# Ledger of designs, part 5: VHH binders against Profilin-1 (pfn-1)

Target 1, 132 residues: Profilin-1 (pfn-1), of Caenorhabditis elegans (q9xw16)
Amino acid sequence: MSGWNAYIDTMTAAAPSIKRCAIVGAADGSVWARTEADNVFKASEEELKTFVALFNDVTQVPAKGADIEGVHYVVPRTEESLIFGKKENTGFFAVKTKSAVLIAVYEGPNEVAAQVRKAVESMQTYLNNAGY

## First folded at step 9 (VHH)

Design va12 (from va1 with E98L Y99D W103T)
Fold by OpenDDE, fold request of step 11:
Structure va12 (fold): chain B 132 residues (1-132), chain A 123 residues (1-123)
Amino acid sequence: as target 1 above (132 residues)
Amino acid sequence: EVQLVESGGGLVQAGGSLRLFCAASGFTFSDYSMAWLRQAPGKRREWVALISYAGDYDYADSVKDRFTISRDNAKNTVSLQMNSLKPEDTAIYFCAALDSFDTGDSTYEYDYWGQGTQVTVSS
């Protein structure tokens, strides 16, 4: 799925505060693409399997939080296809498409979060329209 | 009128304890995640603790196992129990509220802030 790497590049280019991101299968958490090298997305497939399952009932996530790359995030906001997590000066946005989950971990003050969300949701819209 | 009012700050010796209290009014408290942040003189404001509107919580590494955040939705309050205080904990502590729902604003900043309460820990 080498073509999916281009979508990683698109998201990271759109939001420079994104440090790591991944595109994974919504059904099983399998990694389709991820940032690598100095900014390798480190979540295991087992962890991702658990993570994508959070979208089965997002209303419960704020009570339990979410773990990514061995780090626990408090989840102050969820929507039908979106999970927003916070940890100190970091956070993540995860959005669900028809067949995938996009995860973007960012670093910076809260001000950068809007740009990160926009980048991830733009990709979400694109993939949904493409049938993914 | 929206208000966040912190209390409980003061001067304590190292190793001592304080309990900060934040009373909220003028908004639907249960719809907001609540945070404590602090700012020491000459330093940037830093995150201390966050508790979601649904009760999950986390802490900065520097305060983990020493501080405890809790909330009471019936009373519209959030608290920070601070034990084993250190001089480096000296700062103004702020209570802040983060909306858990999309209100149409494009920001993910804290919507409401208290005026802060001074915590001073002497050696």
Scores: ipSAE 0.881, ipTM 0.929, lowest interface PAE 0.4, mean pLDDT 94
Fold by OpenDDE, fold request of step 11:
Structure va12 (fold): chain B 132 residues (1-132), chain A 123 residues (1-123)
Amino acid sequence: as target 1 above (132 residues)
Amino acid sequence: EVQLVESGGGLVQAGGSLRLFCAASGFTFSDYSMAWLRQAPGKRREWVALISYAGDYDYADSVKDRFTISRDNAKNTVSLQMNSLKPEDTAIYFCAALDSFDTGDSTYEYDYWGQGTQVTVSS
C-alpha cells in the first residue's frame, strides 16, 4: 500500500494549508497512508473506525460532531460523501470514495477551506475513477 | 434583508456575568450554524464558540466551562452566556452565521455578520 503515500503528497501539495491527512479504509478505518514526520496524523484505529462509520448516515453528524485525533469538531456541513468540521482556525474535510475515506485536517483562515476541499475532492474523483 | 443584531454587551466587573443575544432575520435561521467571535484591541478576531444547526457545539479553550452557547430556532436567536468573566475577555463580540449548504460561492467563510457588541470587563 506504499503507493497510497503518493496520494497523500498530492493532496498536501495541492493545499498547503493541510497540516495532516490520511487515507483509510472505508469499511474499518484501517490506515492505508498518512502524513508522517513533523505532521503525523495521530488518530487511533478505534477512533478511525468510529469516524468512517459516520458516513453510514451523514445527516446525523451535525448533531453530534466528529472527533479526530482526540479533538472534537463541530460539523456545520455534510453531503452524501463529505463531512466538513470546524474548530477555531482549524477544520477538516473528509470525503468517501468507493472503498476509502480521505481525511484532511487544515489550519488557517476560513478562506483556505475551499482549497482544501478542492484538493480532497480531486483525489476523491481520481480514486473513484480508478475503482477505489 | 439579512440582519444579525447583537445585544447584551456592557461593562462588568471581573467575576461577573453577561448574556449576549443575537437576533437573526432575513434568512432561514434553522439552516445555519451560528458562531460567536470576538476581537480585542490590537488583536486578531478570534473564534469563541460555534453551535451547529443541529445543536452540537464547541468552545475555544480560553472560554471553556465559563461560556455557554445556545440557540432558539423558534425565535431566530443565538445566545452566549458568559460567566466568571475576566479582563482578557474584553472585546467586541460578533455573531456570525454559516450556511449548512454549499452556496456555490467557493468559500467557507461565515455568510452573515453582526456589527458587534462591546464587552468590557474591569479588573
Scores: ipSAE 0.881, ipTM 0.929, lowest interface PAE 0.4, mean pLDDT 94
Fold by ESMFold2, fold request of step 11:
Structure va12 (fold): chain B 132 residues (1-132), chain A 123 residues (1-123)
Amino acid sequence: as target 1 above (132 residues)
Amino acid sequence: EVQLVESGGGLVQAGGSLRLFCAASGFTFSDYSMAWLRQAPGKRREWVALISYAGDYDYADSVKDRFTISRDNAKNTVSLQMNSLKPEDTAIYFCAALDSFDTGDSTYEYDYWGQGTQVTVSS
């Protein structure tokens, strides 16, 4: 029930600049958990399916950018299992685990980005070690 | 030495145009994503436009449809065409560079900054 939601809470507590966050299936973008209430993570099934497929070849992402929640992000940097996107004073980090993609949308200057990345990568490591 | 040198600023009437240039040296330009930021009197520095090393780009909502960012990897330049200028565009404009391939850098701060060029838009 709320088990996956605990991981959302862990990430948002670790980096308060995270405003919206989700855990979605890596194969199909299905939502396993997301931030709710007044800060609902809103992305369509089609958008999430397209988004998780970016991890099939992250080297192609900087040429096209990435869209989430109807917002276009320029992607200035990727790594094998990580995509970083930027739009004005907001951005996202997304990381892939064995079974899932973790998405965190944050607000703040670039200086907070390292804290957001650390939060999502720590969870990535935890879920991978747990078999997800 | 790494250098980013902005040029093209100046005084212009509202409704006019300016083209800013940023000349880069001392690093492999094609590996960097490039941005323009600006700081107006009494305001925080704000993002104006970003172009990835691979060519995708976007703009702050306040300048969208009026400004165009472009890069020339052969000449190691990034430019900002600014049309339909308004007094609120008055600011110091900075060029900045982010190494798109430094995967060990978790700060995501811009690695290099220019000294800035003043743009003043009179009513």
Scores: ipSAE 0.664, ipTM 0.863, lowest interface PAE 1.1, mean pLDDT 90
Fold by OpenDDE, look of step 10:
Structure va12 (fold): chain B 132 residues (1-132), chain A 123 residues (1-123)
Amino acid sequence: as target 1 above (132 residues)
Amino acid sequence: EVQLVESGGGLVQAGGSLRLFCAASGFTFSDYSMAWLRQAPGKRREWVALISYAGDYDYADSVKDRFTISRDNAKNTVSLQMNSLKPEDTAIYFCAALDSFDTGDSTYEYDYWGQGTQVTVSS
């Protein structure tokens, strides 16, 4: 699954405000790739399992929020395959493909959110077209 | 016309309490997540609290366990109960609204802002 690291690099290059990101299995939350070194994505296996399950009914997520890396995020907006969370000057975008969930945690003012979304959605489209 | 009007600010001694209110009009309040932000002199505007349109909420670490955010959809209001106030809480407090259902809006910025209310905490 070393090839998945290239997709991590692509997303982080496309949106510099992304601090940490991961590609995980949509079925079980298994980590396929993640940022490492100075920006290690540190969500636990159990947490990721719970997180990916949120996509089973995204309409309920704004009432409960989402937890990533032990941090609780308020989720003000969801779409069928997208979850958006906010906390202070940070947030996350999570998008679901056919077989994966892409998670990008970012830091910055609200203005950076558009670029982060574009980055993860571009990857979402690419992976979907590739059958993943 | 869209309006967010803050109230409840003022001067209070350290350790005291204030309750801020934000009254919304001109838009479907229940479709918006509501936030409180604050800006101290010479500092950047900072996030204080957020409550989703569905009622989940969270706080900045600096105000956690001291502040409480709540909303009343029947009255189109969001409030911020501020306890154990500190001089460092001195700022203009702003109410802001985030559209939770406009999926076409890619900015993810707050759509509406109040004019702010001054909170001053003396030592």
Scores: ipSAE 0.876, ipTM 0.930, lowest interface PAE 0.4, mean pLDDT 94
Fold by ESMFold2, fold request of step 11:
Structure va12 (fold): chain B 132 residues (1-132), chain A 123 residues (1-123)
Amino acid sequence: as target 1 above (132 residues)
Amino acid sequence: EVQLVESGGGLVQAGGSLRLFCAASGFTFSDYSMAWLRQAPGKRREWVALISYAGDYDYADSVKDRFTISRDNAKNTVSLQMNSLKPEDTAIYFCAALDSFDTGDSTYEYDYWGQGTQVTVSS
C-alpha cells in the first residue's frame, strides 16, 4: 500500500540535511525506492552493484573510498553494517539491513552528521525487526 | 596529552610553493584519518584535503592538482605540499584528526584540532 517510498519520506523528514537517499537491494543494488522530484538520487546500476558489494568486507573500504552519484568519497570510518563517506561539505551514510542497503547523502557542516546517522540507523533497526 | 602542531606556514609570492607539516602526539596516529582545513578572513572554515587511515585521499576542487596530502605513520605526521599558490589560498590552515575506530562516537566530528599556521600569498 504505502510501498517503499514512505520509508524514503520518513528518513528525509527526520534529517532535513539529507538531500538524496535510496533503498537498494543488498545482493545486487536494485533500486527499491529513492528520492525523486526536486532531488533525484541518480546513481547508475553499475555504480550501485559496486557500492553494495562494499559491505562484503567493510574493513577494505577506507583504503579505496566509495563512489556514488559520480562522486568519490573518502571513507574515514566503517562499522560492520555502516559506511561513512566525506567529500567537502557533503557526505553519506550507508547502512545494511538483512535484505537492503540504505543510502543517505547529506549536505552541511559536520554538526548535522549525528542527526543523519540517527535517522538512517533508526530505519535500519526498524527494517531489520520487520524482516528486511 | 594529545597535540597536533602545524608548521611550515609563512609569506610567499603568488606562484610559489609551501609545505605544511602537522606533528601528532599523544594518540595512536595510524588509527586516525587526517584532514587539512583552512579559514580565510571573513569566511567559514573549509575542507581542503582528507586522507583516511588506510591511505585513500581526496581534495577540494579549488586546490585539486596543486596540493598534495600525504602521511607518514612512522613519524606521526601529515603534510600538505602546496604548489602554484594564489592569493585566494591565503588562510589559517588547520590539521584535524578523526578516530577511525571510535564506533561509539556518532557525531563524526574531528576529535582533535591544531592551533593553525598562517599562509599568506602576496599578489
Scores: ipSAE 0.685, ipTM 0.863, lowest interface PAE 1.0, mean pLDDT 90
Fold by ESMFold2, fold request of step 11:
Structure va12 (fold): chain B 132 residues (1-132), chain A 123 residues (1-123)
Amino acid sequence: as target 1 above (132 residues)
Amino acid sequence: EVQLVESGGGLVQAGGSLRLFCAASGFTFSDYSMAWLRQAPGKRREWVALISYAGDYDYADSVKDRFTISRDNAKNTVSLQMNSLKPEDTAIYFCAALDSFDTGDSTYEYDYWGQGTQVTVSS
């Protein structure tokens, strides 16, 4: 769990618009690592359990949106292993790996979303190739 | 040919109401998430409201409780009811569409934009 902090640092360095992020277990939402200190990722265990379960059927998510850190996001698009949520000048990307869900909350207009997605998907690919 | 055509803008006194409409054509409207954005003079374009293709919606905090977004898939329209208008709501309002099923697109930029409609709220 403590060793996972390097992956958090890699994602936030790759896309400065990411303000908070976490790596959580895909089965139970347990936190493996998260941003701390000035940019703490604050989500309860119960909220994270509900959140990772969205990946059981991503096609149902756009009808209800997604909540993380007590914020409601409209979800205009999903893909098999990716959920995109939007609220004003903020948003999130969440991707599922074999064992984990990566969550990145960013600030900025839609134009920055591509860099955030790239950072999160690069980590998704890396972890999947490593067996996670 | 894809078109988004806004209407319903104009001049209104503070405290008044306007209803904007966006008529869509040239694409399968029910596959798109729809948004209203606005741009005031000297300001960046900002998100006002978004409604997903499946019906979930939300608003910018500054307009919450005053504005209502809705969509009509039978008429291919999205609407923005704007009540209790304030001078700071003065802006060009744009309708925008995002293809919710374009899995090949690595960006989340809006695919289509209307020409915009001017809303001017006089004090």
Scores: ipSAE 0.646, ipTM 0.845, lowest interface PAE 1.1, mean pLDDT 90

Design va19 (from va2 with W103E)
Fold by OpenDDE, look of step 10:
Structure va19 (fold): chain B 132 residues (1-132), chain A 123 residues (1-123)
Amino acid sequence: as target 1 above (132 residues)
Amino acid sequence: EVQLVESGGGLVQAGGSLRLFCAASGFTFSDYSMAWLRQAPGKRREWVALISYAGDYDYADSVKDRFTISRDNAKNTVSLQMNSLKPEDTAIYFCAAETSFDEGDSTYEYDYWGQGTQVTVSS
């Protein structure tokens, strides 16, 4: 799974506003790769299991919100394979591939969200094409 | 014509309370998440509270347990109950709307803004 770290690096390089990032299994929330060192992604296994399950019915997520790393985010918008959350000057984008969920937590004004989304969706497309 | 009109601001002493209202018109209110933001003199506009179109909500840490956001879809209004006000809460307060259906919005900025209402908390 060490190869997955390269994808983390690619996303964080593409969007500097991403503070923490993870690639997890879509089925069980197992961590395949994550940011570490000064930007450790710290979501628990139980939390990630719950989080990836949100993609089973994204239409319900805006009513419940989403929790990442013990932080609650309001989710104002979802798409079939995308969940978007906000909290103060932070937010997250989560996208689902065939077998994975990519989670990017970012910090900054709303203007940075476009770049973050582009980064995770680009990776989503790449992984999907690769069969993941 | 889309309008967001804030009201309820004013001058209040520290420890006092205010209730802000935002009246929306010109769009399908129930399809929009609603936020309150504020901007103090010389400071950047900051997020205060957000309530999704489905009713989930959250607050900035600085106002948590003091402020309460709520919405009334029948009246097309969002409100902010502000208790235990502090001088540091002094700012222009804005309501803003974000649609869940605007998939083409690449900036993820709020779609609509009010003109703001002044809140001044004296020490």
Scores: ipSAE 0.853, ipTM 0.914, lowest interface PAE 0.5, mean pLDDT 93
Fold by ESMFold2, fold request of step 11:
Structure va19 (fold): chain B 132 residues (1-132), chain A 123 residues (1-123)
Amino acid sequence: as target 1 above (132 residues)
Amino acid sequence: EVQLVESGGGLVQAGGSLRLFCAASGFTFSDYSMAWLRQAPGKRREWVALISYAGDYDYADSVKDRFTISRDNAKNTVSLQMNSLKPEDTAIYFCAAETSFDEGDSTYEYDYWGQGTQVTVSS
């Protein structure tokens, strides 16, 4: 809960272009932490359950895209534990750990995307090493 | 050598239509997601439409329902049908490609760009 919020702060500090993010359970999309206040991460429970299931076979995602916060993203790139989505001047990175999915929604051109990916992957590695 | 060549631009009256084409060569087209971007005078380049290598697509909200992106992997082309054109659509339109593969040090910038084709919509 409140301890998980520190990980949210770490990711947003590492990549200021991240405007909203969340840590959700990989099995059911339950929210462990999310950005709050002025930048609330507003995906529904049903949407998050569908979203985390995309990691069951990431190779199918580029053909259908991904929806989060009611926005459709085209997915030009996936890796075994990573989904990258784009919509106009925004995008997201989502990475899967052993127990969780980290979701970061950013604003900015493609040049910003590398710093966002690095921030979420660093946290992915940290959580995996901690047993999550 | 890699090449993206746009065509189909020109001058049209507001409410008219144009179809842009982008012919690709020098890379495995079916492995790339393709985008159209545009740059109006004095403005930053903005995303117009994207079609993934696997066929999903979407548009900027400002052109949704007026523009249609499509690709033909057999002919190595991507096209943009532009209907109900407005003066605000006046811009240089660029075709761009991004790989679906990550081989380290990902930049997430587009890998290849065309030279652009001018679209001018008169009021």
Scores: ipSAE 0.651, ipTM 0.855, lowest interface PAE 1.2, mean pLDDT 90
Fold by ESMFold2, fold request of step 11:
Structure va19 (fold): chain B 132 residues (1-132), chain A 123 residues (1-123)
Amino acid sequence: as target 1 above (132 residues)
Amino acid sequence: EVQLVESGGGLVQAGGSLRLFCAASGFTFSDYSMAWLRQAPGKRREWVALISYAGDYDYADSVKDRFTISRDNAKNTVSLQMNSLKPEDTAIYFCAAETSFDEGDSTYEYDYWGQGTQVTVSS
């Protein structure tokens, strides 16, 4: 899925605080692309299947949180197609498109989160407009 | 008008316990996720615990199994039970609140902060 790698590069370039990210299938969590090499996104297939299912009803997520890469995140905010999770000085944003879920794991205090959200939402909009 | 007021800090010997309270007023408490943060002299402020508006919670790894966060939406309070205290827990502890709603241009900073309460753990 080398064509999808360009989208990974676009997101990490847009928000340097993103340390790992992935594009996964919304129906089954299958990995279409992810950060590789020294900064591999390491969520398991089982974990990703559970994670993408959170988008079936985002209103339930703040009560139970979300797990990615074996880390539990408290979820203080969701929208219909967006989940935001926090753990210490790290966090994630995940957004759903028609066919995919984009996941970005970042490091930094709350001040960097807005840039991360903008990066993933820009890609969400692009992929939705492209039919994905 | 908006206030977060911490209480329950003080001097305690190592191995002891304290319970911190944060009383909230001037906003709809049940719509906010609540956090405890702390800052030791000469160190950066660090996240200690967070409880979402819907009740999920977690802790910094350094305090896990020793601290318990809880909230009472009827009393507009969040508390932090701190057991097995160590000198490294010495810090000013702050209560903070963040909105559960996003409109897309959020700063993601905490919306409200308390003034802090000092916890000092002696050997």
Scores: ipSAE 0.687, ipTM 0.870, lowest interface PAE 1.0, mean pLDDT 90
Fold by ESMFold2, look of step 10:
Structure va19 (fold): chain B 132 residues (1-132), chain A 123 residues (1-123)
Amino acid sequence: as target 1 above (132 residues)
Amino acid sequence: EVQLVESGGGLVQAGGSLRLFCAASGFTFSDYSMAWLRQAPGKRREWVALISYAGDYDYADSVKDRFTISRDNAKNTVSLQMNSLKPEDTAIYFCAAETSFDEGDSTYEYDYWGQGTQVTVSS
């Protein structure tokens, strides 16, 4: 598990419906790793700074939704450290660790959403236990 | 018994308008996000609009700026105003509900569905 890119690979392997994902700093949205090449995660620095700030109070997020990669997502559900957003046949899960936010954008019917959540939460647990 | 009952469908000429309503009963409406989906014959069911339990909303790109979703928690209704209708909007329109919280099995499918209302846009 060396390098931040390995965590990207682990999440995309665990849930093939994930099309793009990133690991960003929880304080400022700085990109630690992201999917590249054919599936570049293309959120701007400004957008990511706004996005990670949503975790300051997740209970406010369903009223405003969330924007990632220039796409607006309606957020029907949040948990203390998790945000779930939907747009057409796509969606995202984002989870916060001690130091980072993991963002996974997926495509597919709603039934794949549970697999995506499991993948990002497993990584959340791993990184928290590792001190991140 | 949970019920979602759609109404307001019908026949309309291209360029016209319709307003769909969905009346909900048998669950705590204010805890649910509400969606409209549609299905034309021989096509997959597609997402049209979603309004969260807290009021944020969005639309499929194909209907953006023509359709407006709204909800009334006091009356337990969600509506879809459809303007500038096109023949491509012809479909059965379904109201659906999903919970705002995780109980038991963590599914992300809609919990409840209405029976649908037909919208037919001629010419």
Scores: ipSAE 0.695, ipTM 0.867, lowest interface PAE 1.0, mean pLDDT 90
Fold by OpenDDE, fold request of step 11:
Structure va19 (fold): chain B 132 residues (1-132), chain A 123 residues (1-123)
Amino acid sequence: as target 1 above (132 residues)
Amino acid sequence: EVQLVESGGGLVQAGGSLRLFCAASGFTFSDYSMAWLRQAPGKRREWVALISYAGDYDYADSVKDRFTISRDNAKNTVSLQMNSLKPEDTAIYFCAAETSFDEGDSTYEYDYWGQGTQVTVSS
């Protein structure tokens, strides 16, 4: 979709620790925008379909974890519209808007996580206000 | 008073095994995900294993298939079975806890830490 790439740029600029990022449809996991070039977000559509479905019941996610780009993440925390995963010195934040799921995979110590969350939640708020 | 107390460390020969324990008290253990981290001399602290409050777990690539993390909510303990130990596993091992709920702390640091237990693997 036109303009969605700009939102990817906004999130990655707001949190330099974000290595890969994607905006996908909440209903089916279809990719609206994603990081490319040197930082290609490589999750398949099938995987994303499964991933976005996690938001149907986030309370079950910590028991099973979440897979992104073929990598398994332990999920120590979920909220109604948020899934947080960790693996070694990496992690991800996924947040749900009215019609989309924003996924940001980051690299760094725990200290960078707060900035990543802020970036994706800021975008979440913006998109929700815009009707998306 | 909140406490995490590690035990089970010591000196072992390469190829040997140790089992670390972390006993928790002073907080609702079942609401926390538990991690093992380690810090070798002159190196940064590194993540070893994590088990969520709901039982899912994973490991650092360097310890996968050798280490096993488990938790016992009835005893408020988390364990790390370490097999096939290598000299490079030598480090102070720390137990850490992170809450499953947002308590207003946006730092995403671990909420509680143990004092650490020394593991030394000789060649």
Scores: ipSAE 0.904, ipTM 0.946, lowest interface PAE 0.4, mean pLDDT 95
Fold by OpenDDE, fold request of step 11:
Structure va19 (fold): chain B 132 residues (1-132), chain A 123 residues (1-123)
Amino acid sequence: as target 1 above (132 residues)
Amino acid sequence: EVQLVESGGGLVQAGGSLRLFCAASGFTFSDYSMAWLRQAPGKRREWVALISYAGDYDYADSVKDRFTISRDNAKNTVSLQMNSLKPEDTAIYFCAAETSFDEGDSTYEYDYWGQGTQVTVSS
C-alpha cells in the first residue's frame, strides 16, 4: 500500500492547516498510511477500531464525541460519511469512502476548516471513483 | 430575527465566580451547538467551551475544572459557570451558535454571534 502515502501528501499539500492525517481501513481501523516524521499520527489501533465504528451510526456521535490520539473532540456536525470534531483551536475531519476512513487533524480557527474539508472530500471522491 | 444576548458579566475579584448566560431567539436552538469564546485585550479570540446540540461538551485547557458549560433547550439558553476566576480570564465573552444540519455549505464558522459581555477579574 505504498501508494497510500502519496494520498497523505496530497491532502496535506491541499490544506496546510492539516497537521496530522491518516488513511485507515473502514472495517477495522487498520492503518494504510499516515503522516510521519515531525507530525506522526499517533492514534492506536484500538482507538482507530473504535473510531471507524462511529460511522455505523454517525447520528449518535454528537452525543458522545470522538476520540483521536487520546484527545476528545466535541462533534457539532455529522453527515452521512463525515464527522467533524472541534477542540480549542484544533479539529478534525473524518470522511468515509467505500473501504477507507480518511482522518485529518488540523490546527487553526474555524476559517481553516473549510479548506481541510475540501481537501479530504476531494480525496474521498478520488478514492471512491477508484473503487476504494 | 436571530439574536444571541449574553449577560452575567462584570467585575469580580480573583478567586470569585460569575455565571454567564446566553439567551437565544429566532432559530431552532436545539439544533445548534453552542460555544463560548473570549477575547482579551491585545489577544486573538479564543475558544473557551463548546456543548454540542446533543449534549457532549469540552473546554479549553486553561479553563478546565474551573468552568462549566450547560444548556437548557426549554429556555433556549446556554450558560457558563466560571469559578476560581483569574485575572487571565479577563476578556469579552461571546456566545456563538453552530448549526448541526447540513445546509449544503462547506463553511464551519459559527452561524450566529452575540455582542459579548465583559468579564473583568481583578487581582
Scores: ipSAE 0.904, ipTM 0.946, lowest interface PAE 0.4, mean pLDDT 94

